# VHH binders against Ubiquitin fusion degradation protein 3 homolog (ufd-3), part 9

Target 1, 271 residues: Ubiquitin fusion degradation protein 3 homolog (ufd-3), of Caenorhabditis elegans (g5ees6r586to856)
Amino acid sequence: PLVPVPDFYIIGLAGKGEKAIAKLKELNEKQDAFQLNPDQINGLEELFVLPTSSNYSSEVTQSAFEMSLQWPVEHLTPVLDFLRIALTHHSLNSYFCDRERGQELVGRLIAILVSDPADVALKVLVCRCIANAFSHPVGRNLFASTELSTLAPLVVRQVLNEKTVLQMSAATALANWSLALLQQSEQCEQLGPKEDLLRAILNGIESVDSFGYLGEDAIIRLLQALVTVMWGDASVIRLAKNRNIAQIAARLKDAVSNDSGKNIARDIVEM

## First folded at step 19 (VHH; from f4 with R97K)

Design i1
Fold by OpenDDE, look of step 21:
Structure i1 (fold): chain B 271 residues (1-271), chain A 120 residues (1-120)
Amino acid sequence: as target 1 above (271 residues)
Amino acid sequence: EVKLVESGGGLVQPGGSLRLSCAASGFTVVDYRMGWYRQTPGKQRDLVADIYSGGSTEYGDSVKGRFTISRDNTKNTVYLQMNSLKPEDTAVYYCAKGEEVLYDKTFDYWGQGTQVTVSS
């Protein structure tokens, strides 16, 4: 069974990142300011060579991200792709998600999500970065504690995009978010954040008449996010019921062929 | 290391069915675009079907309604169910991994291929 989310989803490495590296180098040549030097580029490339279990970190790599994140937004695709990987490493996660740097990062990600017209690729990568940030405690704390009111609705909005890859990425972020909040609530009785996330999700999806255009994988992740944030919390469950979660779950269920997805939807109704 | 291994090919009569499998390793298939291609000697490799992260699918015109691409995330495997096979479907079938929207729409990893022969 997939209820609740058993562990944080990680969108990890695949291959040697040749396309990402090539694009990074190409765009680097276009930079008038904040151009990376060869060592910085090499520091980024190392992220595709080392497994996440190696807990890679270097000052050069940190500097490379600090510099390249200042690139024009239209040039950030490879940067965010590398950042997605970086955030799966404990040390780099701590570095980028800690306090002031974390807030700056969140600000940058929000700016991309609110941009119009926004590049779908950038939004996908933002969601993937958010998802991967939850791989470690510092990232969990950053996103789970301070930015629910602003960032959560933006992520929920991406779940409803026509592109299934964006749907999946956003839903994955929400699933991880829900799990982080669940774990935190088990340690400290804080109901507020879970309610806020649930409200954000419901506000975004309650008006959707049919979820047939959503990918099945995205629906399942969304259902996981919902059931996880509600898990074991009578107050949150009550809130959900008052917002017609049963009807919403039914609509989601109808859009899923997979039995696992259907089961999660049923569980939501029975909670 | 990214690896794709196809299986399930063989000889089948017209109107028959085959199910191809692509076992993936080194990455999670649900996060990437996966596809099936086919190629005959001396011809270009053609897209048969693909599945995007999230679950959306696309099919070549010649196989629509007959072929179905799917994946089992627990097995990290992609499938191609081929029904109502025709002699024209005879080819080497390749599994592929690619990216959806980040850079280009090309596939960057390929399996070794599996032979499908449809003949009476």
Scores: ipSAE 0.864, ipTM 0.935, lowest interface PAE 0.5, mean pLDDT 93
Fold by ESMFold2, look of step 19:
Structure i1 (fold): chain B 271 residues (1-271), chain A 120 residues (1-120)
Amino acid sequence: as target 1 above (271 residues)
Amino acid sequence: EVKLVESGGGLVQPGGSLRLSCAASGFTVVDYRMGWYRQTPGKQRDLVADIYSGGSTEYGDSVKGRFTISRDNTKNTVYLQMNSLKPEDTAVYYCAKGEEVLYDKTFDYWGQGTQVTVSS
């Protein structure tokens, strides 16, 4: 079934990365203080040939990210594309999402979203990095410890973008976030964060009168996030009902023709 | 490895219907732009339909209202439902995978195609 979210979604390998590699090399030639050497470029290229379940780690690859993440924001598209994949590997996820580096990473992602870059690809890749960070425990823990009042609203705003690829990438990040928080509550952790994520989502979407411009797949993913964060939790369900979830779910249901999406909307109302 | 396999082509009488399938492996179709294109001998490939990540769609002018692109994310498959077929729809139909916002809009991978023939 689609609900609760059954497994973390991973936006992983999609071929050999020829365009990403070519663009990284092109932009690398324009760098001054943070230019990558050939070994660092080769380390990044390895990410496109390893399976998602690989536990790839490399000090050279770590150093490549440390340097290339300092490139100007307009050059970060291929860097974030490589980072998205890196976060699917347990050791690299643990490295970049640890307590100190993770807080720096979150701050960089926030800064990109706040800057509202004209290049929508940057926003897509930020959301994909967030989504993939949930694929391993250290990344999941990073976002559970992160202030939900700042990052989550920025991601929710991306769901409402005109480009359906950004809608989908952001909604997938929210679905993974919801699953991570659901799993933590099943392990006897404090659950204020589920309410905080639900509030961030509802604050962002409660004023939208029609979701007809959203892509159907993105709506289904957003519905998955909502039902999952509420799953089996009376206090979260009460919060949602007090925030008029039934009317919001009805507006989402009106925007999909797919029976799966309509059924998820019904499940939300019936909770 | 990314692989796209089209099926469902064949011979159909005018006014008939066909459903083409594109089974994808090596990536998840919902995260990428997927498209159907067609080619007749001596001409370049024409857009039939695109479906973008998240679910928005675009159609070629000659097929609007008759053809529908869709995605079954659980089967990792893209479909083209073709109704009210005309002889001018006769072509090889290709499935393609690409990006819509990263790097460029060119398609990265193409299937080998499936023949659709509409004749009496």
Scores: ipSAE 0.726, ipTM 0.876, lowest interface PAE 1.2, mean pLDDT 89
Fold by ESMFold2, last read:
Structure i1 (fold): chain B 271 residues (1-271), chain A 120 residues (1-120)
Amino acid sequence: as target 1 above (271 residues)
Amino acid sequence: EVKLVESGGGLVQPGGSLRLSCAASGFTVVDYRMGWYRQTPGKQRDLVADIYSGGSTEYGDSVKGRFTISRDNTKNTVYLQMNSLKPEDTAVYYCAKGEEVLYDKTFDYWGQGTQVTVSS
């Protein structure tokens, strides 16, 4: 079944990264204060070779990210592409998502989304980094404890973009976020975080008249996020009903022809 | 490692139908641009259909309305449903994986191809 989200979605290694590596090297030649040395570049290249099970990390690779994340925003695409993969490794996830570095990472991702860069690839990779951060416990804790007033609305805004790859990447981040909060609440009874994520989603989409321009896969992922954050929680379900979730689900259902999507939308109404 | 395996080609009469399959491994098809291309000897590969991450699709002008690209994310498989086939559709059909908004957007990986022959 698709709901609740059965496992965290990971946008992991999908080839040898030849284009990402070539672009990183090209843009590295344009850097002044934050130019990477050959050992740092080699450390980053290992991310496209080593399986996630290797649990790769090194001080050189950590320093490569610390330097390259300071590149001008228009040069960050390959850096974020490497970071997306780094976050699938438990040790690098734990390093970048710890208490202090994690808050800096979240602040950097917020700044990129607030700047609304013309290059849609940056926004896609921000959403993929967020999604992959949920693959390990330290990343889950970072994003589950983040104040939802700023980052979550920025991610939700990306779901409504005209490019379906950004819709999908953002909805995947929201689906993972919903699962993380669901799992957290099942272990400890806490009020607030699931309601805050649900409110962020509904605030962003409740005024949309028709979802017909969204890709069907992105709609299904968004429906997964909604059902998952509401799953088995009377307080969250009550909030959703007060915000006309049935009407929103009907509009989403009208935009899909796939039976899986129609079934998930129906599940929302019957919760 | 990324691998694409096409199947479902064959000989069919004009007006008939075929369904091509592209089984993918080493990545998740829903997160990437997937496409079908076709080629006759001595010519460039022509776009037949693309499906983008998130679900949007594009079709070549000569197949629009007759062909449908889709994917089954649970089977990690991309399909091309070909209806109302014409002799001009005769070609080797290739499945491809590529980038959508990252880098140069070219296709990085191609399958072996499957022959479709439409003859009277």
Scores: ipSAE 0.693, ipTM 0.864, lowest interface PAE 1.4, mean pLDDT 90
Fold by OpenDDE, fold request of step 22:
Structure i1 (fold): chain B 271 residues (1-271), chain A 120 residues (1-120)
Amino acid sequence: as target 1 above (271 residues)
Amino acid sequence: EVKLVESGGGLVQPGGSLRLSCAASGFTVVDYRMGWYRQTPGKQRDLVADIYSGGSTEYGDSVKGRFTISRDNTKNTVYLQMNSLKPEDTAVYYCAKGEEVLYDKTFDYWGQGTQVTVSS
């Protein structure tokens, strides 16, 4: 079932990562201050050998990321791709998403999006990192507690990009975010974060006249994010209605041919 | 391990239809660029259709309006519906996996291919 999101989406491994590894090595040679040593490179390569969501942990790998994340933004593509995978591992997720390190990571990701790089790959990978951070509790807590007024609008903006891969990645991040907030609210009645996320989404999409340029999969994920954040919460639902969610949902529905997507849109209207 | 397995090829008369399937394993197809290519002996592989992460599609000029690429995410499978087939559509059809915007933007995995023959 698509309503609500049943589980966190993970954008996991798809192959041996030869291109990523090659690119990493290439760019490493260009680094002056934060060049990785062979052990650090090897530590990163291990991420493409182990299955997604394994409990891989290595001080060398940690060090490698700490170094490489300091590279110029234009060189971060392979680093973020590796990070995407790293965040699916429990130990690495805990390491990079915990407390001060987590805040630093979020800060770095925000900075990348704020810089609005010409390379769409960077934006895609940032969104994928955010999405995958939700694969474990520490990452969930990090982003659930993150200032939504800054990061959420940035992610929502990516959903509206012309590239469907970016749309999908961003929508996936939002879907995971919604689910995390929903789960937290079930444990503790806290409506604020859900409302804030909803507002961020609506603020970003309410002015869009037609969603026809969005990929269908992205629209469906967006709809999932919306319905999930609203799920079972009268206050959030009221907020949505006051913001004309029915009209927005109708526009999204019109851009989807898939019945599952249409059904989610209808459900949103009927909530 | 990433694996792509094509099926659905065969012999069909001109004007007929075929539906090719590409069963993917080792990754989630919705997150990646999937494509169909075709190749005849002695010639290069040509793009038939692509479907990108998010759902956008692209078609070769020769197949526009006749072929449709689609994806069933629940089955992790990509399809190529081929209608109004012509003799010139005869080729080995390959399924491919890649990225749209990352790195060199090429496909990094291919299936073994399935033969499609259009003949009277």
Scores: ipSAE 0.872, ipTM 0.938, lowest interface PAE 0.5, mean pLDDT 94

Design i1
Fold by OpenDDE, last read:
Structure i1 (fold): chain B 271 residues (1-271), chain A 120 residues (1-120)
Amino acid sequence: as target 1 above (271 residues)
Amino acid sequence: EVKLVESGGGLVQPGGSLRLSCAASGFTVVDYRMGWYRQTPGKQRDLVADIYSGGSTEYGDSVKGRFTISRDNTKNTVYLQMNSLKPEDTAVYYCAKGEEVLYDKTFDYWGQGTQVTVSS
């Protein structure tokens, strides 16, 4: 079932990472400050060989990320790729997404997107990191409690990018985000975050005349995000309707051939 | 763990059809560039077809109009429909996973391959 989002999406599991490792080492040699030592590099490499179920974490690995995340934005590609994997580990998720460290991480991700790097890979990886942060409760709580006024619009903007891989990554992040907020609302009566996320999405897409340039799967993920954040919430649904969600859903529907996508769009209209 | 498992290969007569399947695990196929390659002994591995996250496809010149790459997201599987097969299509066919924008934009993971033989 696609309505609502049935479970959190994970972008990639543990596997070989020869290219990422090679790139990390290459870029490490270029660092004047925050250069990683061999132990730190090894600590990162282990992330590509250890299963996520092992919940791997060490002080060396933690320090490696703390150091390398301070690299220039243009050098962060391999670091973010490692981080994407790290966030799927329970212990590392807890470490990097907990309280002040979590806020620092979010701040860094925002800064990267705000800088609008020429290398689209950085944007993709930021979105993948956001998506994968929802792998565990601490990450879910972080983004459920995060101010959405800045990050959410930035992620929505990435959905509308011409690069389909970026569309997918960003839409996936939004879908996970919606699910986390839905789950949180079931535990707490706070309606603000869902409304804020919905508003951010609608603000970004309402002016789009045609979604034909988006991949169908990205559209479906976006529709999932919308229907999930609205799910069972009269206030959020009213907000959506007041913002002409039916018309927006119709345009999204027109851009998909997949019946699943069309059904989600229909459900949104009928809510 | 990332894994690709090909199936559907076999012996077929010229003009016949085969459908190859690539069952993926450890990742979602829609998130990545997926491709089919083929290789004959002593020759390099050549791209047959690829599909991007957005659904766009590319084909080798020799297979255009005859082969179709597709995917089923619900099954996390990539397909290669091969029609009007020719003896020249005989090869081991490999499924591959790659990045669209990261690093050198080549494929990172490969299946074990499936043999396709076109012969009368």
Scores: ipSAE 0.820, ipTM 0.915, lowest interface PAE 0.7, mean pLDDT 93
Fold by OpenDDE, look of step 19:
Structure i1 (fold): chain B 271 residues (1-271), chain A 120 residues (1-120)
Amino acid sequence: as target 1 above (271 residues)
Amino acid sequence: EVKLVESGGGLVQPGGSLRLSCAASGFTVVDYRMGWYRQTPGKQRDLVADIYSGGSTEYGDSVKGRFTISRDNTKNTVYLQMNSLKPEDTAVYYCAKGEEVLYDKTFDYWGQGTQVTVSS
């Protein structure tokens, strides 16, 4: 049987990014110390004309992100939107997710997720960045191994937000996360990270009486995340059962009309 | 390239039903806000229904309870099920793709439209 998540989800491009580009330029005019020059702006715009998951690499584009990521949080919407795309490119993924730079990025993303008042747009983009980071090995390593205990609960919290777009983005991140850990466990036989992710998910959702306010798409992605992290792992499955995964899956199933979603929930119960 | 192609329009009697389809290409519909609009000659284009990423939906007041917007992610297609059709529903129906929460929430791309005529 195939894992329900056959490949990493990529939240890619749709169109030419006119709104994002316009917003970037608008906000750039407001910047003092970290204002982008025309070449840097052009370097960012190039991301909207390249295919998703290509191997685009540009020092100018890198520098553009280094500068713009230092903007005030309230100005980061277009920057993160561009970053989302950038992370789908192998070279840029490696650049932003590698070692110290990667840790800095994660720190910034965490800061946004815990920020109050909540900016739904920013949180959506954070989740989309996380999701797309899993498109390449360096990003997978960054999020799957280093920040699981801190970042995972924060992402799970976003799944439960009232906005379905945020739910979906967060659930997608979790689905990719689960797949990454599954693949890693097949290589190194480490069970800890999968258990930790499962715990993070269950800790977030086990007290939810009804999932009716979640979008169906988000529920399906969440179910995919659960079944994937449990897949073929007796220890993780036992952990899930001890945490009443059957009852949780039943509640999720009740909130889904789609047969595919119901089937995944059933599979979880039967594991 | 983003492309939207509507189909399923036609002539139907009052009380009848139609199902419109919008085949999308160049992007994944589940990640974006999708919508149906309708327009009659000389009038503005009005929102009929929209569906957000994640699955939440909204409807115009005149079509609530009669129309249903849905999505098949495997086919990358958006649907509008129209039941209990009325002559007032006669219009060209357009499929649209747009933003959700990131920017101004306007729709960016439109299909060519499909004619729906409700008449006895």
Scores: ipSAE 0.862, ipTM 0.934, lowest interface PAE 0.5, mean pLDDT 93
Fold by OpenDDE, fold request of step 22:
Structure i1 (fold): chain B 271 residues (1-271), chain A 120 residues (1-120)
Amino acid sequence: as target 1 above (271 residues)
Amino acid sequence: EVKLVESGGGLVQPGGSLRLSCAASGFTVVDYRMGWYRQTPGKQRDLVADIYSGGSTEYGDSVKGRFTISRDNTKNTVYLQMNSLKPEDTAVYYCAKGEEVLYDKTFDYWGQGTQVTVSS
């Protein structure tokens, strides 16, 4: 079922990573500072070879990311692509999303999202890193506790980009975010974060007259994010209604052709 | 393991229609660029249509307006609806999984292909 989000989405587990590896090596040669050694490069390459179930972890790989994440923003494309995969491994997720390292990571991701000039590829990968971070508890906790007023609007903004790949990546991040907050609220009474995420989403999309330029997949994923964050919470639902969620849902529904998406939109209205 | 299996090919008269299917396994199609290519003997394989994550599509010039690529995420299947078929559309059609627009457009997995023949 699509309502609510059934499980955390994981993006891109089946790629060979040949282009990413090649690009990493190419850009590594351009680095004056923080150039990776052959062992570090090899440690990163293992991420495309080993399944997530292997829970790959090594100090060499950790150090490789710590160094390469310091590269110029314009060189981070392959690094983030590897990081996206790394975050799906439990041990690496814990390492990079824990406490101070986690905060540093969030800071770096934010910096990329606000960086100029805009690079769609980088933004896609940032969103995918965020999405994939939710694959494990430490990542969930990191982003569930992150300042939503800063990061959430940035992610929502990406949903409205002209590129559907970016739309989908950002919407997926939001969907996972919604699910994490929902699960957290079921364990302990925390209403604030769900409301904040909902506000961020609504603030970003409420002025959009037509969602026809969004990919259908992205719209459905966005609808999933909305319905999930609202799920079973009278306060959040009331907030949504006061913000005219019915009209917004109607516009989203109009841009979706499949029944699954339409049903989610209807469910939102009927809450 | 990643697998792509095409079906729906066959013989059709000019002006007719066919719908090709590509059943994917081992990965989620919505996360990747998916494409249809076609090839005739002795010629290069040409892009017919592709669909990106999120839903954007591209078409070869020769098929634009006649062919439609779509995806059913619940079935993890990609489709190619071919209308107003012409003899020139005769080829082996291949389904492909690719990387996103992060790098140069490449495909890392291919199906076995399905024969489409348009003849009176």
Scores: ipSAE 0.841, ipTM 0.924, lowest interface PAE 0.5, mean pLDDT 92
Fold by ESMFold2, fold request of step 22:
Structure i1 (fold): chain B 271 residues (1-271), chain A 120 residues (1-120)
Amino acid sequence: as target 1 above (271 residues)
Amino acid sequence: EVKLVESGGGLVQPGGSLRLSCAASGFTVVDYRMGWYRQTPGKQRDLVADIYSGGSTEYGDSVKGRFTISRDNTKNTVYLQMNSLKPEDTAVYYCAKGEEVLYDKTFDYWGQGTQVTVSS
């Protein structure tokens, strides 16, 4: 079944990364204070060679990210492309998503989304980094403890973008977020993190008259996020019903022809 | 290790239908641009249909209304439903994978192709 989300979605290694490597090297030549040396570039290149099972990490690769994440925002596309892969490795995930570095990373991701860059690729990669952060426990704990009032609404805004790749990347981040909170909810107060995420999603989409411009896969992923955050939790379900979830689910259902999407939308209404 | 394997080609009469399949491995099809292209001897590969991450689609002018691209994410497979086939649809059909917003829009990986022949 598609709900609750069965496992964390990962946008991982999917080729040799020739374009990302070439762009990183090109933009590296333009850097003043944070130019990477050849060893640092080689360390990053290993991310496109090594499978997740290698659990790759090195001090050189860590330093490469610490330097290149300080590049101007208009040069961050290849850096974030490497980072999304890095977050699939347990040791690099643990390093960048720890208590202190994680808060700095989240702050940078927030700043990028707030700036609303014209380059859609930056927004896609921010959402993919967020999604992949959930692939390991330290990343899950970071976003479970992160203030939802700021970051979650910014991600939800991306679901409504005209580009379906951004819709999909954002909805995937929300689906992973929902699953992480579901798994961790045994110790939470009522009206806690799950309620905050649900509220962020509903605030962002409740005023949309028609979802017909959204891609069907993105709609299905958004529906997965909604069902997962409500799963088996009467207080969260009651919050959703008080926010007219049935009407919202009906509008999402109207925008999908796929039986899986229609079934998930009906599940929401029947919860 | 990205791999694309097409199937479902064959000989069909004008007006007939075929469904092509592209089984993908080494990545998740829903996160990437996937496309069907076709090539006749002595010509370049022409776009037949694209499906983008998230589900939006585009079609070549000559196939609009007759062909439908779709994706089954559970099977990690992309399909091309081809209806009302014409002799000019005769070609080798290739499945392709690429990016849609990062770097450039060229396709990075191609399948081996499957022959579609439309004739009496």
Scores: ipSAE 0.740, ipTM 0.881, lowest interface PAE 1.2, mean pLDDT 90

